# VH-VL binders against Prolyl 4-hydroxylase subunit alpha (phyA): the designs that were tried, part 22

Target 1, 225 residues: Prolyl 4-hydroxylase subunit alpha (phyA), of Dictyostelium discoideum (Social amoeba) (q86kr9)
Amino acid sequence: KIFNKESLNQLEKKGYLIIDNFLNDLNKINLIYDESYNQFKENKLIEAGMNKGTDKWKDKSIRGDYIQWIHRDSNSRIQDKDLSSTIRNINYLLDKLDLIKNEFDNVIPNFNSIKTQTQLAVYLNGGRYIKHRDSFYSSESLTISRRITMIYYVNKDWKKGDGGELRLYTNNPNNTNQKELKQTEEFIDIEPIADRLLIFLSPFLEHEVLQCNFEPRIAITTWIY
Key: E = the ipSAE of ESMFold2; O = the ipSAE of OpenDDE; V2 = 0.75 times the mean of E and O plus 0.25 times the DockQ between their complexes.

## First folded at step 11 (VH-VL; framework fv_cixutumumab)

Design e1 (from d5 with heavy chain W103Y; at its last look DockQ between E and O 0.33; V2 from the best seeds 0.00; counts 0 for: pae E 12.1 > 2)
Fold by ESMFold2, look of step 11:
Structure e1 (fold): chain C 225 residues (1-225), chain A 125 residues (1-125), chain B 108 residues (1-108)
Amino acid sequence: as target 1 above (225 residues)
Amino acid sequence: EVQLVQSGAEVKKPGSSVKVSCKASGGTFSSYAISWVRQAPGQGLEWMGGIIPIFGTANYAQKFQGRVTITADKSTSTAYMELSSLRSEDTAVYYCARVGDEYYDYGDYYYMDVWGKGTTVTVSS
Amino acid sequence: SSELTQDPAVSVALGQTVRITCQGDSLRSYYATWYQQKPGQAPILVIYGENNRPSGIPDRFSGSSSGNTASLTITGAQAEDEADYYCNSRDSSGNHVVFGGGTKLTVL
């Protein structure tokens, strides 16, 4: 139910959509927040890491989130029995995101989604993530590329000045002059407010998480392949 | 749950070809990469190549380029590895494995999370 | 030849800690993955990424890296840990996959 003529045109032309009040259910939002933070408080998350140039490292100056992968089978079930009982409301959210995947398949010719992948991310005070893309040309040829990034936010108490915005770089993708793109970087800062769903084209939009002045900053990301 | 079932052991003459099958059950076959790894008796593991079934794209280790062909058949959920111009040094156990799909920003992990039981190929004169 | 180098064999006393190392220039850019293989069996994944452990792998297995070296650490080694261990990563181009030569772990 997210696609109409206007939203499809925006996704095609700008590469992203913002949907506020996605679940529109404060009780569900609160439960998802509690489940997410409890995964961190119960030490079920790991520090995120990355490749950089020729070196491999974990460094909070580069990214400061803690992550958990959430795996579901083809019937939308979480097979890990212990995990399943602790994130049932997150699973409800994922069911709603599957409906969006179905909309992509039904509305966009030849989309033909293959699978999804979901990550819970929690940032603490001072956490950030430097500019990156979710899909690159240099992705290994043996893996299927991410095409759509969907990020759901649950930060109930967020206010201006708290930081942790997602800076989404909106440079014109048709401009082939790489020097101009870098020198005239255009961006919007997306506030990570509760019940906001951000959807963008994974290969094209660079983004970063600005430094958090609060904790926890919680985001649940689903990629469509 | 994903399981990989490989074809049975084979005995081949030098100069011939062998084609090993790897049938996937459970999960979505077309969304996962399948890797092929061999192990000669008393030797280590050696990556041969892999394929993403939905796209039909194969990538081969340099050592095997020109002798190995890796294919997939979506309708039967089966990947195949064919090795031609067999030599006695090709005597080995041949494994297929599923490549996991976890993504790490600015790069993929590459790891094989589900393995077949292996297919013994013996090349003898 | 392999771009990843492992010692052919190491030993550990029951209940003690052992490290199995893997060296290669590509490990500066790509994570190491570790597999355990017992005689007559297919390999199984024990560590991927920096220190991710699949379900069913005991907490005594951990991974680490520094520079061009990755390590698999087994704390409190058990008799069942006796096996061959292989490191695995990308080659320097990132286009191909390479294995180390393997390390035979003997638990005394």
Scores: ipSAE 0.000, ipTM 0.473, lowest interface PAE 12.1, mean pLDDT 81
Fold by OpenDDE, look of step 11:
Structure e1 (fold): chain C 225 residues (1-225), chain A 125 residues (1-125), chain B 108 residues (1-108)
Amino acid sequence: as target 1 above (225 residues)
Amino acid sequence: EVQLVQSGAEVKKPGSSVKVSCKASGGTFSSYAISWVRQAPGQGLEWMGGIIPIFGTANYAQKFQGRVTITADKSTSTAYMELSSLRSEDTAVYYCARVGDEYYDYGDYYYMDVWGKGTTVTVSS
Amino acid sequence: SSELTQDPAVSVALGQTVRITCQGDSLRSYYATWYQQKPGQAPILVIYGENNRPSGIPDRFSGSSSGNTASLTITGAQAEDEADYYCNSRDSSGNHVVFGGGTKLTVL
């Protein structure tokens, strides 16, 4: 189990939770790294873009990651029929993350998770992602939005100075209304070390990826809707 | 294959209320929203509102706000649309539809991919 | 409230190309969805997003967008394509849904 009284309190009051040694399996971690990097090397990832409404553009100075969507639901449009075999260990990770989703359903009243979405992201040297929010969830909207962000890191031998930290802007523990969110200068930097899982509330916490001084920076993000 | 089965035709008097049901067969509401759309004879499609059954929260078009109530029963996979204070102008075919949504980095897609066959509501004195 | 507008009627010769256009401020922010409706039938989804076709929809149907407009194009119109076509989108707030007035397509 991931959630206990302490971790739930952390998530509720701070909006985020850091779990180290999530898988606690060096072999699996290495295999996930290899699979992730191989997807990149085989040109299965695409340059990420930005948008404002229907306007789309690419700017590496704003967002420099390469991404691949990993679809696991029956309604997903699978681009590669052999994807399941080529990312078997990534799928293992995703199975573990699904257990976390189930825990949310059990420990948070009326959470009622609907679906998940997963993205493999790779940054190269110089890559960054400016300050942004993953979700603008509203309970009155007919749009199903992200409620939880889970980021798993697979960066071997990361050291201070290598860059690529996730800067998470923390908010007031009592701030539960998206409309009342104020910009804050308070933040924490989260090192993208291997086998670290970051969980945070998607509608409430802004974050950015600081400039990478190493490559590849690999992360697997799963959103719970 | 998911299908939406709607209740039968209704004949109502002005001032009364009508409640139309929409039951999902071959699936559940667990991952979808349901929208209600009506079409008066010889007229276009008109969005009335929708609901996310798993959350129980509904949203309504401004035109119908206060007169329409959309609900859902998760246990029976059934959505309901109740329209009160009926008038002759409310004579129409009422459709329920499953809302599909896909999120990508460049935004969300919104569409209604599964439709009921429609329920004819006739308001006459 | 946001509105979507489209021509009430258009015609196309058999085998020719026709474009149905939808216009509205919300289309600057959201993609249009297109539905086909034949008499006595429920609408059928034909295009969503910019240019996504559901399974079973012929490849002669395509979508595009520009500014505050979205278009449905039928390349090589067939007799069975004669129908009413509706554009649909979220309104400017993103919380509500709006339909165009519909376009009756006649295949000559």
Scores: ipSAE 0.178, ipTM 0.712, lowest interface PAE 2.9, mean pLDDT 88
ESMFold2 (binder alone), look of step 11: mean pLDDT 89; pTM 0.926

Design e2 (from e1 with heavy chain V99G G100Y; at its last look DockQ between E and O 0.31; V2 from the best seeds 0.00; counts 0 for: pae E 11.2 > 2, unsure alone 74.1 < 75)
Fold by ESMFold2, look of step 13:
Structure e2 (fold): chain C 225 residues (1-225), chain A 125 residues (1-125), chain B 108 residues (1-108)
Amino acid sequence: as target 1 above (225 residues)
Amino acid sequence: EVQLVQSGAEVKKPGSSVKVSCKASGGTFSSYAISWVRQAPGQGLEWMGGIIPIFGTANYAQKFQGRVTITADKSTSTAYMELSSLRSEDTAVYYCARGYDEYYDYGDYYYMDVWGKGTTVTVSS
Amino acid sequence: SSELTQDPAVSVALGQTVRITCQGDSLRSYYATWYQQKPGQAPILVIYGENNRPSGIPDRFSGSSSGNTASLTITGAQAEDEADYYCNSRDSSGNHVVFGGGTKLTVL
C-alpha cells in the first residue's frame, strides 16, 4: 500500500519518494539499530572500496563507509546461520521491503523484478561518499540491471548539524530539454532520520553522503533488479 | 532458458542502413540490459551500445554515436539495432547479448551471460 | 583505440598453466569479465567479477586482478581450451563498455 496515484506519479516525475514512519514500531527500530551497530562492533563489516586485489584502492575521501552484504536466497532466507540469528530484525525489515518490490511488480507494467541485493552500511565520524550513481549512469549509460534503490535509515538520535544527509541530485524534466545550455544542478538534502525509507530510480538520480559529524550513521540499502 | 533470436543475414550497399532484431524468449525482457557487440572478419569484439527496455533510453559507444540507434519493444520482447551510412568496414557479425551490472564491496562489474547467434551483415559495392 | 590491452597470442603445452593478461586504467575501478570464443561461434562467458564462473565452466578457469591488470588463468590446459579470449570492462568514465583486443590461445 505504499503506492497510490499520487505517489506513483511523483516517483515517475521526480524519480524519488520519501516514506517516513515506515515500520512505525519503535522497538523494531531500536533492535535494527542495535543489530546494525553490533555487526560493526563485532568486526563483521569491511571498509568499502572500489577494487579488489593487492593494489586495490581504499580512499576515505571518496567513500568512508563500512559495509556488509546480506545475502538471501530465492525464498528470502539468510543461509548463513550465524548471521541469520544476529540480524533477525534486519531480516524483518527486508521482508517488508519485499512487499514494496511486489508492489512494483503489481503496479508498474512489465516491471517483473528478478532479484534484490542488500547492503548494511555504517559511517563513522568524518565519513562521506562523494557524488555517484548506484548504477553507472550518464546520458549514455542505460546498460545496467539495478533499477530501484531503497534506503532505510535507523539513526534514532540524529539532529540538524550532525551531517550525513543524503544529497539527492534532481533534474527538472524541463531542464533536460536545454541540452545546449548549462543546466543548474538541483538537489535536495535528505536527513537520515530513523524509520525513513527513501526510494529512487537507480539509473537517474546521482547522490552523495555529506560528511558525518556523528557516528554511527547507519543505512540499509536494498536494490531491485 | 533465456534465448536471444536474431534476424537473418543481410547484404547491403555502402551508404544504406541495416536494422537487426533480437527477440528474447524464456525470461524477463525488461529486467536486464540488451547489449550489441560486433565483430569484423578476423577482428575482435566491439561493443556498440545497449538499452534497458523498461527505461527505453539507449547508451552508445562514442565511435557509433550519430550512426547507431538502439530501441526496444517491450510488448514483443524485441530489441533493435539500426546502423546507418554503412561503410565496407561495417561488414561484421552483429551479436545481441543479455547484460547485467552488479555491485560488490570492491566495485562494480558488468557481464553478458546470454548471447544471440549473431547476424552477418555484408557491405559491398 | 582500445582502453584495454591484451597480448595478441600466447601458447601453452597440453596440461600446463597459462595466464592471459588484460591491462587498462579502468581496471583499478571496475572488474574485468572474460569471454571465450571459438571460430564461427558466439562468445561464452567464462569469468565475471573477481573469480566467478558461470554454470558449466570448468574449475581450471580462474580470474584475478591487481592494480590495472586482470588475468585469466587456465590450469591444466586442455585441447578444447584453444580459442580467442577477450577481457571486457567499463571504460575509465564508467559510461561505456570496452573489450580488449583479444588473445589467441594455442594449445600445443
Scores: ipSAE 0.005, ipTM 0.494, lowest interface PAE 11.2, mean pLDDT 81
Fold by OpenDDE, look of step 11:
Structure e2 (fold): chain C 225 residues (1-225), chain A 125 residues (1-125), chain B 108 residues (1-108)
Amino acid sequence: as target 1 above (225 residues)
Amino acid sequence: EVQLVQSGAEVKKPGSSVKVSCKASGGTFSSYAISWVRQAPGQGLEWMGGIIPIFGTANYAQKFQGRVTITADKSTSTAYMELSSLRSEDTAVYYCARGYDEYYDYGDYYYMDVWGKGTTVTVSS
Amino acid sequence: SSELTQDPAVSVALGQTVRITCQGDSLRSYYATWYQQKPGQAPILVIYGENNRPSGIPDRFSGSSSGNTASLTITGAQAEDEADYYCNSRDSSGNHVVFGGGTKLTVL
C-alpha cells in the first residue's frame, strides 16, 4: 500500500521517503494536533536533554524539544501505557504507522521487525536539535537498535521562513556499515508541513532540526526496531 | 503466564557435550532475547550468551566463545545451549532467561524477567 | 571485558535500611538490573531501568545510580528479604551481559 517499486527504490537508493497527505483527513489531522498540543499544555511532556551514558544534562542550544514517550508495546514492562483516553487520534495515527511496519516485514526480506517506539516532540520558538544519528545498529549485537525512523508532522499553518525544517544529510547508497559512514555535505531540507510523513534509515542518515521561528512545532516520531 | 521450561538434569563425562533446551510457553518468543546463565555450586551468576530467535544470531561471552553454541527454533519456541569439551568446572545449574531491551534518550537497559527453573549439569569421571 | 563488582556480604537489622552497591565502567553507559535469589531458586527480577519495579515487588525496593555505580536500596528490611542480590548490565560494548559477584544480605 505504501511501498511500490518506485518508493522502495527511493528508500534503497536515497535512504529516505517523503509521503505527503499521509492520512488525507483534515479532521483527524486537527484532532491529532489538538491532542498533541493538549499534552504539552497539560505538562505531560518533559524537556529533552543530552546524555553521555548515564550522565545527563540539558542545553537548549543543542536540543530544545519537549518530549513524551508513547508506549504501546505490549511486551514492555512500562506501566504508563494507558493514554488511550487522551490521545485517541494519535493512536489512530500510530495504528496506521504499524501498518507500514507490517509492510516492511512483507516487502523487505528478513526484516523481522521486533517493536516500535514512539515519541511526541514539541519545539518552541528558538528551539533546535543539532546534527545527530538515531541509531548505531549492528546485526551482530544482542542489542536491538532502531532501523527505521518515521516522523509525522502536524503543523497546520507552517510557512516558509517559519523554520523548524528537518535537515536530512543524504547518505552514500554504497554505505553498508555505519562505522564506514563519512561526513557528507549534501543535504535536503524537509518542511514540517501538516500530514507529511518522513521515513528514513535510522543507522545511516544524520539529521538536525533547524531553528524554529514559530511555535509550537509538533512532530510524532516512531522508530521501528 | 509466560514460562520457560528447561530440559532435565544431565550427567556427563569430561570431554563430552551437553545440549540443554528451553521452551517458551504462554507468550511470544520472537520479540525477546533468550539468555543462558549458569551458576556453579556456591558461586555467582555467569552470563554465557544469548540469542534473538527472530534474527537467529547468537552472541557469546568471551569466556565461552568457541565452546558454546546457542540456537533457537522459532517453530517450536525453543532455545538450545550446547556446551562442548566439558570439564569438572562446568558442573553447574544452567538457566535460560527471557530478556528485553528498553531504549530511551537518557538510558538503555536490559532485563531478564522470566527465568527457567534451571538444568543441573554434572560433569564427573 | 567489563566487570561489575559488589560487596560479597552485608547485613541489616529488621526494619532498617540497607543499600547494596554495584560498580563498573559499563554502568556509565547502561542502567543496572537487580535480581534476588534465594537458595534453591532461580533469580527474580526486582529492579530494572534504575528504579523500575516489576509487578509483585514491594515498594521498599528501590534503585539509584551515580557515575559508575548503581545501588539497590531496601527501606525497612523484612526477614524474607534475606537473599543473594545480583546486579547486571550490558558491558561497555553493549554486546554482552555481565553480572556482579553477588551480595549476600543477612537480616538480623
Scores: ipSAE 0.459, ipTM 0.798, lowest interface PAE 1.9, mean pLDDT 89
ESMFold2, look of step 11: ipSAE 0.000; ipTM 0.469
ESMFold2 (binder alone), look of step 11: mean pLDDT 88; pTM 0.924
ESMFold2 (binder alone), look of step 13: mean pLDDT 88; pTM 0.921
OpenDDE, look of step 13: ipSAE 0.146; ipTM 0.710

Design e3 (from e1 with heavy chain N59K, light chain R28D; at its last look DockQ between E and O 0.37; V2 from the best seeds 0.00; counts 0 for: pae E 9.0 > 2)
Fold by OpenDDE, look of step 11:
Structure e3 (fold): chain C 225 residues (1-225), chain A 125 residues (1-125), chain B 108 residues (1-108)
Amino acid sequence: as target 1 above (225 residues)
Amino acid sequence: EVQLVQSGAEVKKPGSSVKVSCKASGGTFSSYAISWVRQAPGQGLEWMGGIIPIFGTAKYAQKFQGRVTITADKSTSTAYMELSSLRSEDTAVYYCARVGDEYYDYGDYYYMDVWGKGTTVTVSS
Amino acid sequence: SSELTQDPAVSVALGQTVRITCQGDSLDSYYATWYQQKPGQAPILVIYGENNRPSGIPDRFSGSSSGNTASLTITGAQAEDEADYYCNSRDSSGNHVVFGGGTKLTVL
């Protein structure tokens, strides 16, 4: 189990939780890395863009990652029926993340998760992602939005100076009204080290990916709706 | 294929209440919002409200607040719309519709991609 | 309450192009949707998110926006396109949905 009294308190008070040695299986980590990188090498990832409605644009200075959506929902548009065979270990990870989703349902009253969305992202040297928010969720909304962001890192041999840190901007944990969110200069830098899982509240915490000075930077992000 | 099956036509007297049902089949129910839209004879579409079944919280158009109640039963994949204090002006075809969800960054689309066939409600003395 | 305004009726010659416009102060073009309705039938989604087409909708249907307006364009109108068209959007709060008054399209 991921959640205990301490971790729940952390998530509630800080809005984020860092879990190291999440899988604690070097073999699985390596296989996930290989599968992820292989997807990239096989041109299964596309250059990411900025999207708002039908307004789509690409600017590497703003967002420089390559992405692949991994669909596990039967109602999702499956891009490749054979994808499951080529990313078996990634799916293993996703199964573990699904357990976390279930834990949210059990430990947080009325959480009632609806679905998840997963994205494989690869950054190259010079890649970055400017400050942004993953969600504008409201419990009163008629739309289904991201509530939790989970980022798993598989970067082997990452060292300080390599860049690619996630800068997470922290705010008042009691500020649950998105409309009242004020920009804060307070932040923490999270190193994208292998087998690290970052969990944070999607509607409340802005973040950015600092410029990478190495490649590839690999992360798997799962959003809980 | 997802389908929404609505209850049959209703004939009601003024002052009474009507409850229309909308059953979803062929897909997930809880992961989509359900909206209710009515259309009076010869008139346009009018949004009444909606609900996300998994949350159970409904939103209503201001015009119908206090008079309409939208609920959902996850166990039967059925949404309900109850309209009270019926008037002749409430004579209309009532539609339920599924709200689709496309994934993109920084927002959510709101569109109704699957519609029921409608339920005719006639209010007459 | 927010209102969306449409012309009540427009006409187009067969094979020609027609644009139906929706205007509203609270219109969010990113959430603009269009529905087609024929007599005695439920509405059908034809455009969502300004210019996204659901499966089964012909490519002659397209969406656009400018300022506080959204438009549905039919390029090469067909006889079967004769119908009522409704624009739809969420209001500024995102918690309410508003329809336009509808536009009756006649194909000549």
Scores: ipSAE 0.041, ipTM 0.601, lowest interface PAE 5.0, mean pLDDT 85
Fold by ESMFold2, look of step 11:
Structure e3 (fold): chain C 225 residues (1-225), chain A 125 residues (1-125), chain B 108 residues (1-108)
Amino acid sequence: as target 1 above (225 residues)
Amino acid sequence: EVQLVQSGAEVKKPGSSVKVSCKASGGTFSSYAISWVRQAPGQGLEWMGGIIPIFGTAKYAQKFQGRVTITADKSTSTAYMELSSLRSEDTAVYYCARVGDEYYDYGDYYYMDVWGKGTTVTVSS
Amino acid sequence: SSELTQDPAVSVALGQTVRITCQGDSLDSYYATWYQQKPGQAPILVIYGENNRPSGIPDRFSGSSSGNTASLTITGAQAEDEADYYCNSRDSSGNHVVFGGGTKLTVL
């Protein structure tokens, strides 16, 4: 259970929450790392920078990671049997993240989560992801959109100087006026250390991945809609 | 495997209203947006508006603001479009369509991946 | 202008490549979607996002974009590709959905 009065207050006021030692199980962390990197080494990931761009120009200057979508059914099962056998420990992590989704439903009035979406991302040396926002919140939305971003890091050998921090822009996370939002320049750099879970409000907090000076940089992201 | 079944053809007089239904089968009705698109004879496609049933709030194209009401009944998996103060120019085929839910970091894709067969509305004196 | 502009008609010889274009200021900010419509039928989705094909759409259909122009490309055009093609996106405000005027593709 992660929500109490203090953590909910931080999420409301700052727009993000950092939980270190999330699984607190070195064996699980190592298994998740190995499963994640093996997906990349077995060519099961696609180059993400070729499919996403701010100006409709797709290249690595925008986003330099390799990604895999992990699809689970309503019973939290991975229907792809080949994938399921190779990411059992990642699936364990996703079960723990579903408990957090359930906490949102229980403690936030009318949250009413609709679905989740999960991405495994691997960055190589020199990889980065330019400043972006995971969604734009509006009561006039034309489609269902992401509301919560949860990022789990598994980079067990990370040290200062390696790069790959997530720069999270923090100036005004509660501003809901989409047409008058200003570019924020206040930020924190979140080190992508193993067993860290970052939770933030998808529509409000711009972020970027700073250039990596190491590889692999592994992150597992679940969005709540 | 989502299918959208629309109500049958309507013949209406000017000044009346019409309410077209769109019943969804398969998938989770409340988690998809439903869009309404019309096409006058020999003309192009024209977006009228849409609704996300779980949120209940409809959105309307500016051209139809004030004449169109879009609603949804989650218990019957049915969306409705009602057009009032009918004119001869409202003679058209009216489609409902499901909006896909794929999303990427730079925003959503807006796309209609399942279409009803259309409901012909004829407005004549 | 948030209007999406398409040429009304385009022709292609059987087996050749054709590009159908869609222009609008909003296409700098929003992905274009492409629909095929044959007479008397509902539209079907052929391309969404930059270049995603739904299941059942042949790989001869592809999409691309540059600046405020989106394009649908059909390589190796077949007689069955003769149809109207509509581009679709959000308007410049992001609050409304707009269609281009449609392009009638004739396969010669």
Scores: ipSAE 0.011, ipTM 0.543, lowest interface PAE 9.0, mean pLDDT 82
ESMFold2 (binder alone), look of step 11: mean pLDDT 88; pTM 0.919

